# VHH binders against Geranylgeranyl transferase type-1 subunit beta (CDC43), part 15

Target 1, 376 residues: Geranylgeranyl transferase type-1 subunit beta (CDC43), of Saccharomyces cerevisiae (p18898)
Amino acid sequence: MCQATNGPSRVVTKKHRKFFERHLQLLPSSHQGHDVNRMAIIFYSISGLSIFDVNVSAKYGDHLGWMRKHYIKTVLDDTENTVISGFVGSLVMNIPHATTINLPNTLFALLSMIMLRDYEYFETILDKRSLARFVSKCQRPDRGSFVSCLDYKTNCGSSVDSDDLRFCYIAVAILYICGCRSKEDFDEYIDTEKLLGYIMSQQCYNGAFGAHNEPHSGYTSCALSTLALLSSLEKLSDKFKEDTITWLLHRQVSSHGCMKFESELNASYDQSDDGGFQGRENKFADTCYAFWCLNSLHLLTKDWKMLCQTELVTNYLLDRTQKTLTGGFSKNDEEDADLYHSCLGSAALALIEGKFNGELCIPQEIFNDFSKRCCF

## First folded at step 1 (VHH)

Design e03 (framework vhh_7ubx_2)
Fold by ESMFold2-Fast, scan of step 1:
Structure e03 (fold): chain B 376 residues (1-376), chain A 121 residues (1-121)
Amino acid sequence: as target 1 above (376 residues)
Amino acid sequence: QVQLVESGGGLVQPGGSLRLSCAASGFTFSYYAMTWVRQAPGKGPEWIATIYSGGSTMRDDSTKGRFTISRDNAKNTLYLQMTSLKPEDTALYYCARYGSYKLFTDYFDYRGPGTQVTVSS
C-alpha cells in the first residue's frame, strides 16, 4: 500500500490566491502613494500569487505604470553633482532631492517588476548606474555596512541610522539585479572587502550570524544570501559552516527524538510548535522562520533536505498556520493570517519543492527567465 | 505594548448610521497612517479606508460615498462614520496601524480585535 495518495492537495491553493489578491485590492486604486509599505504589499502579494502559479504579468501588468511613477532620478548637491536613482514608497507633489529614496522600496519595486516581466523597462529605461551609485552612497565608509537611505544634509549614509545584515542583503541584491556578478563588478560601486569584513564580524562563536554575538536565523539568512550573491560562501570556514548547520537544525521544534533538534533542548517547546522553526533559542516557532532557516540550510549544504525534518515543517505550515477559510498563513496557530507570513510560509513550501530562489526571494522560474534576458 | 481597541459596533436598522472608534495606545499615534478593514463571515478582509499621518484619506470606491474616516491625534483615536448602512455592511470591523516602513514585515503592524456591526434586514 502506498502512503502517497492522488487525493486533493492539503494546500488550499484557491483560498491562498484570493488572500493575496485581496491585499492588492486593499490598496487605494488611485495613483496616489502616501504610504511607504505599499511597495512591500505589492511585492509580497505578487510573489505569493506567482508561487501559486498565477500568471501575474497578464493579470497585474497595470501595476507596472504605478510602480514606474515611484522611480526617482536626481542630482545630489555634493562636489561631484552625483546622479542617483531609486524607488520611493510615497509620492509627493515635488521631490527635487533623492532624500526619500530607500533601499527596501527600491528592492521591492525591482523584484515586483521582474515578476511582472517588465523587461523593456529594465533593458531600456532603468538607469542601472545611477541605482548603483545610490547603493554606493548608502555604504558606511568605516565598517562597510549599509543604511536604508541618505541623510539629507550630508547626502551620505546617516551615522545614526540602523545598519545591519538586512541592509547588506538589500544593497547587494539591488546591485546583483543591476548586473553585478564578479567582485570587479561590485567593486565599481562598493567597498566589497569592507562589506565582507563587516559580514564576517557578525559571525557568532557557536555558529550563525547575529548582533552582539547573539545568533538569529533572520540575520543568518540575510548574511548567507549576501555571500551567495557575492559568490563568497567559500570564504566561510568549514567549522563555521558545520556549527551554523548544527545551530539551524536545533531551531526545528520536534517531539521525535533526534540529537540535532530534540525538544528538551528548546526551553520554549509547545506541542503546537511541533515541526516549526524558531528564530533563536528559547522562543516559539514562527512561520517566517521556516523560510529563513530552510533558506540558510539550502545555501550551506546540498544535503539539507536529509538533515532537517521537511515533512514535519510542511505539516506545521499546512495543519497549524495555514488558514483554510480565509487563505494565507499566520505567524502561529493563535493568530490570523497576515501578508508577510503568508508570503514566507508559501516561499518555504516552494523552496522544499525546488521552485524558489531564496537568494533573491522570488520563484525559481522567474529568476531563470530574468537571468537570461536582463543580465550577464 | 501597542494596543488598538475598537468600540461602537452593534445592531443597526438599514439606512441607519453608526460611528466606530478605535483607541490607540503604546505608540506615537500621530506618526502613523491608520486604516479600517472589515471581514464578513466566511470572507476575507476588505479594506475600507486609510487616513495618513498628515490627515489625507484614501477610501474604497464602493463605500466612499457612505463612510468617512477621521482621526483625533490629541485623543489617540481613529473614527469611522458610517451612513446609509445596508445588510451587506454586516461584518466585523477592525482598525489597524499602517506600519512605518519595516524590512520583511506585513502591511499592518498591529490590528485590534474588532467590533461587530450587524445591519438588520
Scores: ipSAE 0.014, ipTM 0.205, lowest interface PAE 7.8, mean pLDDT 80

Design e04 (framework vhh_7n9e_1)
Fold by ESMFold2-Fast, scan of step 1:
Structure e04 (fold): chain B 376 residues (1-376), chain A 121 residues (1-121)
Amino acid sequence: as target 1 above (376 residues)
Amino acid sequence: DVQLVESGGGLVQAGGSLRLSCAASGFTFSSYWMYWGRQAPGKGREWVSGISYSGGSTAYASSVKGRFTISRDNAKNTLYLQMNNLKPEDTALYYCAKYTRYGLSEYFDYWGQGTQVTVSS
């Protein structure tokens, strides 16, 4: 999706494909050979390969066997004998009388299986209702936010876990994959009004979303993607949408004060950051924030390509963080390429080309095929 | 070069206390989530506790909640685990891990070599 038709692309497609392939063949591990990272590694690698038009279902279907083994279906020790399911990151973690099912590994597994076109599993084996019940149990009853896993004692959302906009996004994305579309669908499993109330409470005074009135582009992307999947973006006030667009445009680092909304942040300018996006005020540009900011702008306004300097962010990604010798993308021009930034940098370029679905973080063609199969 | 060096382990009686330390170098300690894990004889690795980069958020495995306290000193690049009311089942090699969070993704970038804790009955 990020290559020229008539001549050589500035994108080193063959090197990027080899970079992602290496991660599947020589999986990065912790100092002691830990495999808990494998679900995330598979997701980012398959996503990157899919963005560069590799037929991942033909080449990497072998990973389906490993992922399917990590699907757990269990009965909770509660009054109703609730059946839940989801994906675990590691089979080696030993916690007696507890489920190790968690939201991030469940989403990564589901998205990877969709990209690998494992529709037979989705249609015949995956128990979508029990998976949705797991998500239901992760919702906090007091504020409507979500935690990543269940508390061993209560079989409800873990009281010790962080609950933030990332887990709200993951929970809603899983429910969407399970077939939830209308408010009535979501209401079967979660308190949608409480979730919306929580998301709205995370709005910042100058626009954007974050914690403690501190706007952050990653949380903003999670909140907006969640609202999009809930068909609820229109519940945001026009003023908040306008303020958020303004805030996001100010995240693009530029040597020129001629950008409409850059005015107060030129003092933080670094030449190596020119064209890139920062996650927060007075910070350096980072490859992943190009994706989070552009996805957020795309969700808020159809004019986003005219409002931001799309050419400058493309030049930042291709000339500063793209690694032409090894393939992949780094966080910034000083670091080596890593899997996370390689995936999100590639996704940002694909989003600019209109070939990426930012709400589920998969290629648009794959999203379109999935939508036809699960709902039509 | 990222280094994590655990210390403070030893032999203790059931009901006793130990404080483990992890000295970190080669990275900006204050920018990373940190974690304690353990591996008991004949068992797989299990997670014990985690702490956010600021120290504002902590998490514990159910088996240690209320008995163990994780903390950090960002000025000294040091992670701590205060272990109280130790039980024979807490006998394990304890190690700290550098934990990276990338938006929706979490990775363990590096593990220390560990410090042995033995709790006599």
Scores: ipSAE 0.000, ipTM 0.189, lowest interface PAE 13.5, mean pLDDT 81

Design e05 (framework vhh_8cml_1)
Fold by ESMFold2-Fast, scan of step 1:
Structure e05 (fold): chain B 376 residues (1-376), chain A 122 residues (1-122)
Amino acid sequence: as target 1 above (376 residues)
Amino acid sequence: EVQLVESGGGLVQPGGSLRLSCAASGFTFSYYAMGWFRQAPGQEREFVALISWSGGRTDYSDSAKGRFTISRDNAKNTVYLQMNSLKPEDTGVYFCAAKYSYLTGRSEYDYWGQGTQVTVSS
């Protein structure tokens, strides 16, 4: 019924633009010091606006100055006096060790600068080699995985941080942004073979990637995006690729195909989730898993739009999680719109349209512009 | 490139048996429903049998029930049609077809083979 009533234009573009713009307007003043989550807010907001064809460079270029202030360059007390750099979440220095360089904040800042087209800073002021050295220091020498930050006493990866596929993705994405393309480029900074060994060790028996042999679509997207950026997707066996495609297709909650058969065995099937994607077996559909699953399918097969029920996931996003009054997308049809799900729901729709680069999580036109200006 | 290649057709006497095979490539066979259709000279194409992606569900035309068995081997990307107690009216070109959803029943097939000839006569 909702589809029959709504007609051909179902995306409330103007409301979505206002939703993302409100998040930028509600950001606290930089001189009042609540910057800890601001970089993520800027990234998701600018990404969403870019997806909906807002010229973010012209409109929000003022935010570049704020992001530039979070760039820190320092010398490690090691045998080589290694110079590292990266981005911090907080500028508050009155608490000891309050400010640390961190992989997620560094990636959010770099992607935001790319979307805002801050190429002058990126090409002339940003020290890409010291950024790459920071990433190098975050690699575990034993397993090849990555942690988010360094311990200030040992100049090694922090023992309190997890070392999973998410940080492997962030590390490789930063190196890619810094100009690494070939294996030789990556090998200058990291042990690429150990990293590949770690990623392959996170393959699950029945397909997909996850911790402790528990497949998860988020980890799968991180692993596949990492392999894509390393030009190493072809190192996956044909059997594993097929098993992973099959697993991902079964994440779609549907009244059609094999999911209907499985839903007779799956007590968690809910009609309100019809067409949406779950992150793992026996869970509810979630807007963000539409992006993680579709990105994974896109990386594994050229025919993913023929295999996946793209009309049903589009209907789930537009009829159930899109908020027509406020703009934005919610996690599910019961919750209010939030920035994270609004960005990833918009990205999922853009990916279906061929307008989004899932490997770097930015619009395809922005990626194309960046690629033409890559300096190494 | 998606391909469905039928084999196993031929000439057989009434009461005889044939096993048709359909080798699939260019798509992930294990999650597609697979069907068999036939077309006799001067007639429209008709449904014969359908099997779900897992092999857990099957459907047959009235003419095929009790005589034909559809099966699949997902490891070999192959679907089979075992035909027993063949009659002259079973003569026709047999087509393999693939569809993503079992639930659309006998309609909405995405991919088709070129067919294999089955002739039942003495």
Scores: ipSAE 0.000, ipTM 0.173, lowest interface PAE 16.5, mean pLDDT 82

Design e06 (framework vhh_8cml_1)
Fold by ESMFold2-Fast, scan of step 1:
Structure e06 (fold): chain B 376 residues (1-376), chain A 123 residues (1-123)
Amino acid sequence: as target 1 above (376 residues)
Amino acid sequence: EVQLVESGGGLVQPGGSLRLSCAASGYTFSSYYMGWFRQAPGQEREFVALITYSGGSTDYSDSAKGRFTISRDNAKNTVYLQMNSLKPEDTGVYFCAADYRWGYTSPSEYDYWGQGTQVTVSS
């Protein structure tokens, strides 16, 4: 009932725009690190600029034309001569007989194209069926989970590769972008029932999702976003949803209101963390967990803004992790701003304002435009 | 292309009943949450009832709970609102709406809307 939303009035918008713009201006030059994912840098930078009302399609479409060159379409050496496609992270180390197509680079590229409104390329040049076949090949037949890339010897997902909830989310998001909406659409490419079985098996006893019955907000957000894209949030029991909401609300570090007692029991509580969200019990608050926790709450209950302390998390982000001098957001009040936390901190604020689609991790206006174009 | 067509509105006495229907076309109906909203003259649209894509779960406004029942038939691409014990305060244009994301109670969150059907409860 209070009208005092502190979101836009204390945000250093011009500094944030320059922060994200600087990261794009440094591409393709890399003078920092040997594990540079340029698709991720483009995605986080374009997303951040879009959140702060920059017309990215007009300003950066031509600049990022090289992104199209990372689209690879290839024929697998199998009995069916299966055609797959996707995006690679780097062209510098590419060999004519080898491709490094993977799920994360493919999702970042597709979302970036959608944000840049490169619909002509997206709708006419990208082969959505071969993209979906690549996703299909990444599904593990025994568990229904997904790996990030194919084994070059077997042309299938390797049993030794990581197959957690993150890759389930990425796989479903790619298929959704390719046009899958109904269970029948998804069933054309993947075993949807096995995937749902895997996701449900990652439920923790006292709520939330995580490995080995250890709840974690990042895995929870991935699981809930996946279920949302599959129109399957209803399959969660009322008890599990209630337990998960309760668990997520207890992730907010607060010395105020009904959550004060929980904050006092947290061995990692720090006054500088007040209002922020932790990823799991007895840990410090982190800017990115504001996004993962708020997205999860948003997906579980229509009343999420009334249940959590939105003013306190807004104050945490703007007063503690926002960097007013350089622009951007840091992980916590002690570290410098970085691209990942700057994007997700901005996204968390945009979620509170109703301007961000957490399921695909893009601005809501862009999601609405994309959704209408795929309606026919 | 996308159409939501409401029917079943009319004039009733206080305490009466009406059954509204909404016929949907042009989208994958079974993948969408369906809601009913109403709008009284000079006011904004307000939430009345919600049903999940499979029909397994429902939600109601405080004023509708215990009096109204939402249901759907995915084979017929139709959502229904059975209204019992109608009151003068229930008077308004009733709108059918579709939402893919999670079935929010905010009108601005819904993807598709019908044209509305008038319900008048008079003494």
Scores: ipSAE 0.000, ipTM 0.131, lowest interface PAE 18.9, mean pLDDT 81

Design e07 (framework vhh_h_nbbcii10_fgla)
Fold by ESMFold2-Fast, scan of step 1:
Structure e07 (fold): chain B 376 residues (1-376), chain A 126 residues (1-126)
Amino acid sequence: as target 1 above (376 residues)
Amino acid sequence: QVQLVESGGGLVQPGGSLRLSCAASGFTFSSYSSYALGWFRQAPGQGLEAVAAISGSGGSTYYADSVKGRFTISRDNSKNTLYLQMNSLRAEDTAVYYCAAYRSGYLFTKDEYDYWGQGTLVTVSS
């Protein structure tokens, strides 16, 4: 059974725009007692504004000059004198004789520049080969996974550094932005077969992806987006795809169903969680998991909107986690709005409307423009 | 809430020793070993100076020339704590000392920030 909701959508667009704009206004402050990740702030804020139809390239082009200053191109102290490049998050965290270039800041900067339409940078200033060499250095030779940054003296990733599916996604997304499309393109920079082997090794026995055979929707979204960018979703077995779809549908907290579920899914739920998505079993609903789960479903099946309760998750986001006074979205009904949940909650709504590209985590119209001008 | 809290500062005479500690809360070093961790200082009327840094793995360290052989940086991921052992202290080591963790945009599933402690004052005076 599928129960249509009678709840109206009440998006406070102008409050959301002001929420994201306030975060961009904080970037020039050098007088605060603690630093913030300015690349992440730019990315989430620009993405949120783009989702709410702000012409960010016209309004925030001045941020391009500041972002370009965070692009570092350096020669490693190794036998080959390898030239690498990428983006740092904080200029004040300048450690002599060490590189602070990392994969997440590099991806946030590149995606922000795409949203701001800095195509001059991509054509004339950005050294895609040295950036791809940085990504290459982050790949673990034994496992095929990626670490976020290089060790100061060895200029290689340490075996004790985190190397999970999130970094696989970031690495592949960077290479995709640099123009990689075919397996041959990726093979110029990374061991694609080892990476695929690692991703497949992170499959859980009952569907989904996660660490230590513990399914998690965030890791699942990262793995599926990585496979999509590698044109390798077809390498997943039909059974694993079906099991993963079933697992993802069970992440929606609801007393209503559009298909027959086990009795546990039709049990009485916490009112504050109704319609939202949990990241894993036995957890509360969270705004960001609406995005991670819906993106995963979208990548696995054309029927995803028919299979899940999109009206209920829309009502959860707009009625429970949307903050009508301040703008933005919170993690849950109890917390204040924050930039991460505000962006991903807005992205989830945009994905439902067919206006968001989940694989690169940018608005669909921006992706289409990028594809016409910088790549396929 | 993510916090870095420094301790161990104070007044010490030239030639003395202090050990600064930086306790992290709201995140764990073992789960986030990719953090670049370091100590910075700011003397009155001066800019920030990098003093020491340690890699995510703990396998590599950096020291400013002014402190090499006198200061030792270390980390204990199990205790979620960063240390700076300061020996043979000099008047020019007088400064506010800050610990810092660099891990900007670590996860697409998390919004993580560069973190700085509030600072701890070290005064080297006879």
Scores: ipSAE 0.007, ipTM 0.270, lowest interface PAE 9.6, mean pLDDT 79

Design e08 (framework vhh_8fcz_2)
Fold by ESMFold2-Fast, scan of step 1:
Parts: C-alpha cells; structure tokens; sequence
Structure e08 (fold): chain B 376 residues (1-376), chain A 121 residues (1-121)
C-alpha cells in the first residue's frame, strides 16, 4: 500500500497555533520597525490561526482598531475632486501622511477584517465606492495592467512603476470584496477588456503564465485567480488549459512511479524535495509553490486531486518543512519556519481538504460568511 | 477533445511478437508521459509501461521487463509498444493512457476502446 494516515493527524496543530500567535503578540509592544510590514504580518498570522480552527474574531479583534486607523479617505487634486480610499502601511510613529495608499496593504487589511468578521465596519463605515475608485486610478490606460499606488502629481500610475500579474490579482480581488461580480460591475471602475487582453498576453507558448514567455507558478496562480474572480476562465482555450495543467503537474518533484526515473536523471533533483512543488522548471521545491500550484490546478480542473500526487505533497509539507518543535513551516528543509511559508503551507493543506478558498486566499467558512453578509 | 486510438492487436502464438500503436490527438502530445495499461479477462487494469515526454526515460512492470519496449514519435504523435516473447498471461485488452505525472497507480487517464491481444496456440 501507499503511505496513508487514517488515524489522528500528523499536523502539530497546537505548535502551529502558538507560532502564529507569537507573531501577533509581539507586534503591539515591539515598535522595532516591524510596523512597516504589520498589515502583512496580521494577515498571514490571522489566516494561519483561522486555518487551524482558532476563533480569531473572538481572540484577536483588538487588531481591528489598529487596522481601522490605517484606512485613509482623501480627495484627489483633479477636475472632479475624486474621492478615493484605501489602507496605508504603518510607521513606528503612527504618522498616516508618511505612507501612500497602496494595493497590497489595502488587500491585506480587507482580508484580515473579513477573517476577523468586522462586518459592521464593512457595512457602515468603509466607503466601498471610493476604494473601487482608488483601484480604478491604479489601472494603466495603455496596457490594462495595474500598479500598486498613485503618483502624487499626476494621480495615476507612474510609467516607471512595476506592473505585473500580481497587481492585477490584487486589484480585482479588492473590487470583488467591494461587491463587483458581473463584467458590468467591474466595467464601472476598470477597463475589463484591456485587463483581459493584458492577462492573455502573459500566456506562455507551452502553457502557464509569466513575463517574457517564462512560465512561473506564482504568476500563473495570480492570473487564474484573477480570471476566476472575473468569471472568465472559459476564455482560456482548451489547449492552453491542458498545457497549463500538464506544466503544473510537472512542477511536482516525485520519486514515485515512473517519475522516479525522470527525477533521478534530472540534475536539479534533490531527494529532500520529494513531493514538493517548484515555482518554475529546474528549480528546487518550496513550500509556498505547493499552494500556488495546487490553487492553479484547482481552478483549471475539477479532477485536480486525482491528477496531483496529493499524498506526496502532504508528506513533503508535514515531514520536510513542518517544524515540529517550534511550529510553522519553512521554505525548504534547510531553513527555519517563517510566517509567509507557514501561512501558505497551511493553506495548501487546507485546500487539499476542501477548507480553503484559494481565489481570495482565505478559509472557506470565512468566505461563506462574507458572501452572505457583505456585498457592495 | 482528447482522443487516443489504439491498434495493432491480434492473435499470436506463444513466443511471438506484436507491435501496438496509439495515435493521439486533442492535446499537446510532447508534454505528456504516455503509458500502456492492460486488462486481462475478468481482472482489473494492470499498468504495463511508461515513457517520458522526451522519450529518454522508460519504465516497465516486472512481468514485461526485458520483453516489451515502449517507443514514442512526437512528430507523428504516436506511442508504440513492441512486444516480444509473448506469453498466454499477456492476453488482455491493451489501452494507451496519457499521464501527467508518469505514475503507474495515480493520475492516469484511460482513453480509447483498446486493442485486443490474444496469445494462444
């Protein structure tokens, strides 16, 4: 028989809970520069705790006060006096004017508030239309892609700012949280056709998405999640879907079956990577790519669990990158646990169990509660 | 739609040889591992052989190793199974199956009607 667990979980749940809790408990007292990344730290920590069945709204609602203070609503110096809003990063001095509203902090804050079930704030205080107008201003008019923030003088994205599939995902996820569902909803704020054109232009010849015809699983997950939120996965050709599924399944490093021989002949094969996923060809496995690849497969085919070696990736995560002493998950078997890989490794396991919504990167039960309470 | 069409089966004497063919369409053939699986009368599916997307790596069930050879032609979108020293135990319907992962027990798609191989005197 294959290696199977039919009894108690091999997951060190109590240690993982303590790992995520430690990150939250240190933040309020530290003032040691961690505040500049505090929104991301809150998101990854609350997400991890929610995955391990902690009632985060009951235990960690005190973080809502800090997040609410970082909500900025401002009037642009343009002809229409456009009102925009969003979330800024934190400074140790809590100086709001020192940071710009940006897409990543806005998404992290919104998802954290959803996980903490701050529905009264979502229903009564957040100006969803001004949030959506901020996203609108971040869209590049020529390419349809998005930048993370606005130039102070032009009130639009700078031509020198980076734009890629990550920001397309973040922008669409924020609009979805604000209540956009149909193409008509999205078209009120963005040029959806230009965005779709940009995403399609990032398709690689032999499957997957990436810049300059270089497939990457992170970009693939962002592109597919964006298309899913836009209800536009059907716009992908059958050939591209099949090529992308094939490419993603070949990202799994395997010592089992006939892939054992292929892996042993591969100069990049590392036995410690067995069962894990690589982000691109000829690289080592990484805990986070388990999530990005499995989310991508889930979005492309209902049969993904039969096609993927889910037992092997589970064994990789639990035996190689899970830290049984400290809790958390590391990038690989050589590194210490960190918050990002701990969250995404936990999310990958939850996705396999059908308990995670990969499109918004939150637990499925949280998504279900959000869906019935908070729409635009 | 994915289509796999098997051919080349027939009646052969013990110790004889047969070459099976599988014509693929509807997917990017050169990006998939290909497998041969068989179903003996009254039994479940048994994995026989696999070949990597490039043709550089092959694997075989213990029961056929040294007797069968799997080959592919990516330009023609064909996979072949050259069978030699056939035994009565090789009697089965043979199916061509694409495999994303190259595993013999998981993730194989069994497509097509198969081709009957009967080894009898």
Amino acid sequence: as target 1 above (376 residues)
Amino acid sequence: QVQLVESGGGLVQPGGSLRLSCAASGFTFSRYWMNWVRQPPGKGLEWVSGISYSGSSTTYADSVEGRFTIIRDNDKKMVYLQMTSLKTEDTAVYYCARDYLGTKYYSMDVEGQGTQVTVSS
Scores: ipSAE 0.000, ipTM 0.204, lowest interface PAE 15.9, mean pLDDT 81

Design e09 (framework vhh_7mjh_2)
Fold by ESMFold2-Fast, scan of step 1:
Structure e09 (fold): chain B 376 residues (1-376), chain A 121 residues (1-121)
Amino acid sequence: as target 1 above (376 residues)
Amino acid sequence: EVQLVESGGGLVQPGGSLRLSCAASGFTFSRYAMSWVRQAPGKGLEWIGRIYSGGYTSYNPSLKSLVTISRDNSKNTLYLQMNSLRAEDTATYYCAKDLSYYGKWTPFDYWGQGTTVTVSS
């Protein structure tokens, strides 16, 4: 008998491709509320297809027209008549005296256009400086954190959104895509020192990052990806890095090896969760946390594949949450496949294979090609 | 006291095969993942592969086609089968008790003394 190996026979590639393709095909029949999430749907679908080696630029370039139309460039009614730009979720949301430009839709659009190889847009049409000025306006001057959009009366960061590490990640990722690499590049648009201070303030006592001293793998991944893009991972203390690695390894639910002791003591342990990752203590395993935890471990230590049980998480994803009939990945073994978990589960497997760039959440080959072409 | 004792090393011809053994004692062997690691003269450590308590295996992708790791829990023994050996496989081979629990930069809490494999005509 063959030793346990990860190969095409275990991954239902053809079914996964059809799963992601169906989501793109449903967009023309958009209904009330559906249009607002189109940019996210496009991103997760194209990312999933790209992970499974579909030439998305050849097959789905028709979505570029829709995305390009959602790029808005406008003049703020401020003392300097600041020109900003970015992406909106819906063209129908033309609110008087307000911009509907927001950080999440902007990042989803930019990453999708990169995966679709719309380099003409990045090189000739996109006003990177006005886009970076929009990001600048989203920064809180007192805390250094970011909010998703601008308030129409003050033209400053909207009070509608709370400060958190997710928007810090999105803001820095957008600036990175616009060509920021050095501290001097970032300092042209944001207060990098205050941002770093905010991120460091979100460290939890026993490792990891989170809101209100509650460690969470999603926030940890956002914080570490942000620091990686800022070339500032070395600013973390060795003690905090070690504590964070320890915390992340304890997120894997396992009945195997030395991790078995933690799993047996976990009040939320379920045998169907074996090998999967939880987002925080005493919770069930979830497909998306495989990505958030593995990305975090990858950013903290070059030895991460030896430290965690990569074979067990692979078996969890392929045997428990992969849907062999419909394609896609579910949150857990009881749920149906959905777009978000399908994309992040696929990304986790690609990360283990060394084929995924976790900092920008795109395939490694796409990142390498982008890096050669879209320089600042 | 945890003890790991490797054996089976020696001189082997290029293209030949060799099986290494590791005798474990002082812990519940069947409950721990075990790894093989090698170090060529003047080089850094290279992880070969791991076998979990349940028998699942994970390999260094560059070595996957050349090695097979197995275990016998009734004998507290770990094995490394190597095929198609080349001069670059000359190294000291270590049996290691896996420690994925404490998030150390080095994942192994115990190592054997090593057994030397020399691939030469």
Scores: ipSAE 0.000, ipTM 0.133, lowest interface PAE 19.9, mean pLDDT 80

